VHH binders against Thiamine-monophosphate kinase (thiL). Designs and how they scored, part 16

Target 1, 333 residues: Thiamine-monophosphate kinase (thiL), of Prochlorococcus marinus (q7vei9)
Amino acid sequence: MLKEENTQEILHDLGEQEILNRLRKYMDYGQIDDDTALIKSYKKELIINTDMLVEDVHFSEITTNPNHIGWKAVATNLSDLACSGLEEVIGITVGLSAPSSTPWSWVDGVYTGIKAALNKFGGKLLGGDCSNGKQKTLCITALGTKGPLNLHRSNARPGDYLITSGPHGLSRLGLSLLLSDPITKSINVPNLLKEHAIKAHQEPQPPIKALQTLLKCKPYAMPWNAAATDSSDGLLEAIESLCRSSNCTAVVDHKNLPKHADWPSGKQWNDWCLEGGEDFELVVSLPPNWAKAWLKAMPCTKAIGRMKEGPAKAMWSNGETIQKAMDTKFEHF
Below, E stands for the ipSAE of ESMFold2; O stands for the ipSAE of OpenDDE; V2 stands for 0.75 times the mean of E and O plus 0.25 times the DockQ between their complexes.

## First folded at step 4 (VHH)

Design p9 (from j3a with G50V; framework vhh_7qbe_3; at its last look DockQ between E and O 0.74; V2 from the best seeds 0.00; counts 0 for: pae O 5.8 > 2)
Fold by ESMFold2, look of step 5:
Structure p9 (fold): chain B 333 residues (1-333), chain A 120 residues (1-120)
Amino acid sequence: as target 1 above (333 residues)
Amino acid sequence: QLQLVESGGGLVQAGGSLRLSCTASGFTYDMGWFRQGPGKEREFVASISVSGGSTYYADSVKGRFTISRDNAKNTLYLQMNSLKSEDTAVYYCAAVYEWSTLDESEYDYWGKGTRVTVSS
């Protein structure tokens, strides 16, 4: 019996023209044939962000598949725009570099994920470029209009509530589960929490709905001004960034850490909640009446502390400085 | 407000195949299939995330059923192979803006169901 070879379509065999033909379905009619995307004139300010996702630095095949990679690339960029007061997503461009041996199914999966995220959150695929390279890399530039809310890290004031749009630590737990890390094997994590954590890591949600609800519940007479950042580098880093930029102290109630309802007890689990990263939630400082309205309108939000006059740092309610337990910093160079 | 319409049910012999479809009025949802057999509680069959990247299956159908979605056509599919008499049920399409777990209570929108009967 002749052995049957199991082969996949790869980029080398398809060639540039066939790859471009297949990518047409992810763009508006005719856009793939244009060198540039025409953006209609706006009276509104535009906001723009660029991020790179690099294989074995930001993703791996063990933790994500192509659909997840495409989704995450959009979600990461849109989270940054949301923290700047995004009104409307205009679109994105995609720079893709991959080895010629890459299966077409990988590229198709990435663009499927990109399209799904854009369809859900808004915007269009405006264009991009593909190139042969040793390592799979995505470079996403996202463009949007800025809404009326002046959302900036420096706008926190003493007396504000410190609020986050959702629970933290889920993405870090999801990563640990996907890697089969020993620490997650030694603890009996409830199945529902496992499912939530894996979903949060593989298909993060940018905080656009949280932002829209925040806008809707603004007290009428209050200026369009608030402080925020996202928690992509971790909740504690987000809080410290607000403190540094606003010259305020954040006082965090330990009992009010934004944990999933089934989150385990213990120092390790508190450390992941504070420092896990990649949760893409808003961390916001709001005047009390606006804060109370947002908490009521959006049940997933949590008041975790208060901003006070004092040095630029985060402290527990007992007066102790919140200590970093994990090194979440990464330097490329 | 989301409309879900299942189709593709019918009578099929054991060992046969059937493909269910669910069309939706909007397709930015995480979606799943559930089924309810005669005299039984409704049970999870399969689910798929909005990106199409995450799929999950009940143990009783793993290896035999495949969930997929075509976001361009606003259509969810369930390919059912190697059907058994135990697969006889009304199959329901379900959707939610975003599920965090696979639990039935997470799903906000439900179709009316399509009947699958496996005879032998």
Scores: ipSAE 0.568, ipTM 0.844, lowest interface PAE 2.1, mean pLDDT 88
Fold by ESMFold2-Fast, scan of step 4:
Structure p9 (fold): chain B 333 residues (1-333), chain A 120 residues (1-120)
Amino acid sequence: as target 1 above (333 residues)
Amino acid sequence: QLQLVESGGGLVQAGGSLRLSCTASGFTYDMGWFRQGPGKEREFVASISVSGGSTYYADSVKGRFTISRDNAKNTLYLQMNSLKSEDTAVYYCAAVYEWSTLDESEYDYWGKGTRVTVSS
């Protein structure tokens, strides 16, 4: 018989001025109602990236809460900067659109996640906009300085080692666990793997430490050039992207797939490792000396194959082309 | 160097409530609470991710304890409700930089602890 009262503050009831006042606590320059953000002068090359995260396309409130959404918005953008040789995050701007019926707690959670990511990886919240919209959307523009590494997908060369900065498939497993997918119930997943998989999906880490270690491991006499991309669209797509941009063949061994120590065995789980997506690891093509140094310095890295002369394709060590699995891919379009 | 300082411990009656706090010199960490009763090994209580979005609880405290954090104040909290005599322990806050796990060996930084005594 006791009725619960809905006491949530929603954006409509707060109004624009109160929303801006509450967002002020997250802004590093304190000028959230200005048209532009001011940044200091830099005498280095700058890199910039814009990503848009749209509800039911890039995130779902079934699998990610507001703090996760804000974290992910920053982390995925910084992952793009990392694969371009990021040295320092200068800052970000945030465009947020949401229905006027949205609770303030949702917006507060998103900004809490954004600030947590910036506090961990660097950068200032330079500015933001908040507008009414039918679908929740986050648009993040990130600005950073470029370091000495010249990372281009076209820099892969025959003879290079193909290396990942970390395991793949965790985000896909995490998503399936969060959705209570029957396929995850067919295996005995250790608690540690469940925790890491769910966390990898909800709070991905941009590969900034991997990039820093890669830079520090460069042999003295070697040029500051390497091929890299992130694995946001899946490991197989990352490998194929390097092949297309460099006009060479990647040869991968089944036994060298970059799987978590407790990863399940079988074709389905190998497919999720290859195609799961949203792992945000670096996939790098490196000359042997640099590759060996990075593998030694960072134990989470794994050599998964080699580059060779040939057509722009990925193949298994047995000579067969690596085929895409139909039932494990995430598609945005 | 990260320094963790716990506070809020004390004597409380069974069924009562207590809130523990842990202040840190920096807050770019996944954080957790562990506890150790006299003559027992240290056990996991609760953890929270750096964003505050993910929380994990030991089965023995689930539904009774709530972990939270205020990143602007560099403070971790443990709200303890419906306290039982078996909750009597020294409570430690702990931090880990890269990944949150339930295994205490993964945590890099530890406070000195704050004592909680739950009477009859």
Scores: ipSAE 0.523, ipTM 0.821, lowest interface PAE 2.3, mean pLDDT 86
Fold by OpenDDE, look of step 5:
Structure p9 (fold): chain B 333 residues (1-333), chain A 120 residues (1-120)
Amino acid sequence: as target 1 above (333 residues)
Amino acid sequence: QLQLVESGGGLVQAGGSLRLSCTASGFTYDMGWFRQGPGKEREFVASISVSGGSTYYADSVKGRFTISRDNAKNTLYLQMNSLKSEDTAVYYCAAVYEWSTLDESEYDYWGKGTRVTVSS
């Protein structure tokens, strides 16, 4: 019985034209026929973001399936748009580079993930380019319309509530689990938490729903200005970013950290909550009335502290400085 | 409102195989299968993410059941192999808006169910 070596098609054998032809299925009819995407003029301001995913930096075969890569590519960019007051996702462009030896199935998987994310969160694949390269890379440009919310980090004010849209540390835990890290093996992680953590890492969710609820909860006659960022680089970094931009002090309550219900107790796990990164939750500074409305409307939100007048820093409610754990800084370079 | 319709249930002998399908009336979010046996509570069987990249299984069905989806057809599948009498249940398709979880409370849409009977 000749094991039909299912000779996996590789990019080299297909060539650029065939690859592009195959990518048509992920786009609207006719979309790829033009060198540029025509975006109908929305009488609205546009917001744009570009982000890159690089193999062995942002994803690996061990932790991230091609579908996940595609999903993450979309999710990360949409998160940035959300933090800027996104109203509607228009779409994305994709620059893809990969070695010629790369199986088609990888590319197909990536774009399947992209499409799935776009289907869920909105927008279209507007176009892009493919090239041979030494390393697998994705360059994503995301376009959206600007809504009425003016979200800028500098908008934080003394007296504001510091609120997160959801739990933190899950992605880091997920990564640890996927890597079979001894640290996570040393504890009994509930199955539900494992699932949530792995899901958070592999298929992060941009905080679009959170943004929408935030918008809906704005009190009447209150200005549309608020401070927001995402926690892609960690909760603490997000908080500090708000502080730096607004010249406010963030006072964080240790008891109110945004932890999963089954989150392990201990300093190590607190550190992951604070500094784990890639949670893509909104971190928002809101006036009290708006904050209260949002907290009531969205149960997954958590007030973690307050902003006050003072130097640009984050501190605990007991007056101690929040110390960063040494090993967790993702360096881009 | 998203509608889910299960199919593929029936009578099968122990050790046999069955494939369930769930067709959604529109775009599907994260999806899963649950089952309720006679006199038992509804329990989680399997889930799959929107991208299809993540799958989860109950321990009782691991290695025997395979969940998959076709987004182009808005269809969820459950391939059930090596069926046991304990697998006898009404199987329900469920869709989640955000995440597939083991928690039934997180699923927003449910099918009416399809009956699977495994005879000894």
Scores: ipSAE 0.020, ipTM 0.320, lowest interface PAE 5.8, mean pLDDT 88
ESMFold2 (binder alone), look of step 5: mean pLDDT 81; pTM 0.829

Design r1 (from j3a with S47Y; framework vhh_7qbe_3; at its last look DockQ between E and O 0.79; V2 from the best seeds 0.00; counts 0 for: pae E 6.6 > 2)
Fold by ESMFold2-Fast, scan of step 4:
Structure r1 (fold): chain B 333 residues (1-333), chain A 120 residues (1-120)
Amino acid sequence: as target 1 above (333 residues)
Amino acid sequence: QLQLVESGGGLVQAGGSLRLSCTASGFTYDMGWFRQGPGKEREFVAYISGSGGSTYYADSVKGRFTISRDNAKNTLYLQMNSLKSEDTAVYYCAAVYEWSTLDESEYDYWGKGTRVTVSS
């Protein structure tokens, strides 16, 4: 017999000890004193990343429910590790702060999303804590092993292909659809594109499969070096970051922008592809033989341009500098 | 590698309720329920994302059926309320690894099905 919960449990009524007891059900081996985990020796170098997600800054309950928030917290952190040459996820620790009036169902949803992401991408939940705070906050620290591939933004070279692991702009379109933005009502968006865009925003996939395929495609005689970054801050920013770190010019062909097959036409939609953000794809600079192998092995990849000798900038194939069109300066103090 | 096993089907009177279960082995996937009635094509019923955060329903079952999952038990559920004779079908559990759609062709793994018969 299934019965709906008649009384909402909130954190204040449960108290700290009961909250911690319930969170222990999500924990894996290695937990010591709630905020400490024992990590066994590994034969490889380790990589670590910490991200903080703050309510109304990094996530909104209008566009994402608790399960999405927990998934996204893990996925975004693992995307950072992937861009650093991740081989295997060891695990994460979670610091959670929330108002005492928060329903337990919210915390349960967040941890359900966290565990779902770990089950899909790898890793153990090594530790977690919960504290009272005025604003909902998640602090995730992730640990992984470093594989043989040395990914650094400074490794781009003249002659390289500029490739993305997947389409860009989907998360931005998804956000607008979830907010019922009038801009999205001015176009006829196919149902599958709507579905993919909303899913891309709510449940991003870290580019772990793309990274694994990239490794497998390396030509035998090629060094274990490539240039890569993720596109969390937008495709244009990712390209410019590679240019700055490698002191090279990126030449992008307007017709080769990495758009979904059903993507709308026009300057606004090209701007969302370039600057929308939160796509969490790999943007990679590769020598031609490795590039061609990866394009063949993974059909969702797209060659969008080439690197050439020149100043650290992104330019169109017609010689014009690619200009930023979207005002992203709301975040600056 | 992933194996799916459905259970919970049976005979029920119109207006009644049933809960179907699907036990999975291994990894977290996006999951769905499909059904095939006598002399009909297989059709989509309900979907749930890997996180459990997103659910979609066919218009014919919306408001009556609830999809849920317990990832600790590797189990998917379909709570069916206010059953109608047209809900009579074999119900299939399905899983997809990467991007989910409502199109059955995208699903990588399928169970053998469990029969639901709704008497008028």
Scores: ipSAE 0.501, ipTM 0.796, lowest interface PAE 2.2, mean pLDDT 86
Fold by ESMFold2, look of step 5:
Structure r1 (fold): chain B 333 residues (1-333), chain A 120 residues (1-120)
Amino acid sequence: as target 1 above (333 residues)
Amino acid sequence: QLQLVESGGGLVQAGGSLRLSCTASGFTYDMGWFRQGPGKEREFVAYISGSGGSTYYADSVKGRFTISRDNAKNTLYLQMNSLKSEDTAVYYCAAVYEWSTLDESEYDYWGKGTRVTVSS
């Protein structure tokens, strides 16, 4: 380890009891002293998910600082809940593993980011655990109530509009800019687009606003069903999953790809829009009246195509099957 | 609705320091400081993201001003050091639900401002 130029406290020197004492400020009074969190009784269905963020897999010092890591960890969990029809965030638990040499400021930054995201999107820090480990790792479990909308990949019908809740490709561009990848160093990217892309990567916004607006736009007589999935693994994968689950064809129009306003033209840029990943948006199939209402109410949404009767695949409007240009499927093993 | 209240302005001699505060009724937004000098348009000063992880500064204040936030107290700060007469302005705290630009037209909530006067 390099010499520390300033007096920093590290986890080894603090010890477990002092670490727990310092984490108290991120929780309700007394919660840190309990091994469990009491959840008040609910009369609604609950939804739960768990995600892991691992150093050098999901984040690095080059791309994120501790505040970003904490925010991102919450946002990714809440995006998963949103895609399941979240009504209300109840809270999260945090498992943190880090080397004993880790500065307290790193842990404090992570929890600052966690608390900031919870304050914005809802829910409480319910508890968690810290452990010594060789690699910095966050494991977050998020809990919420399910709202009335039954979101399921199998609910798409021929005639539906295929809609995204926001532009795609921004997080992938942001990552490339932050890594100083050779491919992005020579690209002339407008400054505003750079700012949006980096923000999308470091401090993603889960699609909670988009979901809430979707609910408000439901025509009164329409059933509480819609087809949706998330685009965290890429827009094309999301579209294909809707097709497989609904046994429908998606017909996508090149001209309607969900691009940022300043998104450049060209194959590379289209490929990143379709396959970039980590955009944390909803991909939704809706009847026309609901679709039009949502598009009007939520300017970031984009109608990218239509669902049609046919084989379970994604096609361009000219009839060609959409081919993957990138290996966007992330596999841990 | 979110309410923003600035404080900490006053008269200071050139080379001096002041710390501005902005208390918010909720502290979930990306935030910034803007200023309007005598006879000038309002201009960007500094920005901090909701997580506190990202900051940006106008070129005229880089190295002299530091933006920070205390989420536990719902308070935004602007530490202003090495003040110059051209820093004389009314300083405004602003918040945006989610920013796409650093342009003032994208900010949803504004404080009423606090006056800073830097004398020679």
Scores: ipSAE 0.069, ipTM 0.589, lowest interface PAE 6.6, mean pLDDT 85
Fold by OpenDDE, look of step 5:
Structure r1 (fold): chain B 333 residues (1-333), chain A 120 residues (1-120)
Amino acid sequence: as target 1 above (333 residues)
Amino acid sequence: QLQLVESGGGLVQAGGSLRLSCTASGFTYDMGWFRQGPGKEREFVAYISGSGGSTYYADSVKGRFTISRDNAKNTLYLQMNSLKSEDTAVYYCAAVYEWSTLDESEYDYWGKGTRVTVSS
């Protein structure tokens, strides 16, 4: 009985037209029939973000299946929109490049992940393009409407609370676990933490809920201005970014780092919390009244410090400089 | 409010197979299966993420059960093979709006359940 080698269809065999036809199932009816997507303007300001995912840079077969790639692509872009005061997700465009030898199942998986993320967080696949390339790459452009909240890093003021929307370091831990890193093997990581970490890495969540709660918690008489960024490049980088833009000093309390409940103790693990990256939490500088309201309304939030007058830097509450761990800087170039 | 409706339960002989379905009324969520046997507490069976890329199984069902989903149909599946008498339970579909794990407390929406009886 000749095992019918389930000859996995590859992109070369399908051709561009068939690939596009198959991608229709991820879009509204008729949406790809035009070269452009028509977006009805609701007389609102638009916010736009573009992000690229490149094989062996942003994802690999070892840690990220196609579904996860698609999910991450959406999540990353939506996180940026959230940090800019997103009200509603309109949708995304997808530029896809892949070798012709790429199985269709990979493409299908990617778009399945995209669709899943859009279904959860809102928006539509508005369109895109596919091309043959030497490397698998995704270029995502996300569109949303801007709400009333003005989030700019420069809005941070002395006296503000520094707050995160959730725990940090989970994605880094997840990556370590997926790679069977000796570091994580050397400790006993609780099963629940393992699951959370792996999920955080493979299926990150944009902080849309956090943003919504933030908006709801704004005191009535307070301006719509706040400072926010995401922690995609790490918590410390996020904090420093706020400092640089606002010319404020961030004073961080070591005891109040946003750690998972079962987070391992020790400097190395603190470093992962601070510098691990890809957590996609909001890092916000808020006036005290607003901060308190948000902290009360959203239990996963954590006040980690305060902003004060001073040079644009982050420091510990004991007066020491927060030192960056050498090995953790993801450099895009 | 998201509604979940389970189906596919019934009587099956030991060693047999059964496929459960759960239809969601809303858009895609992280989803899972739980079960409650006679005189037992509800226990985790399987988890699947929103993208479908991540799955987890209880040790008791690992290698026998497969969780899957069709996002286009908003339907969750549980393929149960090599069924045992110990698998006799009411099976519940559960969904989470934002974040789910293996913890029952993290699930926000529940179906009414479908009964699976495995006869020896």
Scores: ipSAE 0.032, ipTM 0.337, lowest interface PAE 4.9, mean pLDDT 88
ESMFold2 (binder alone), look of step 5: mean pLDDT 81; pTM 0.831

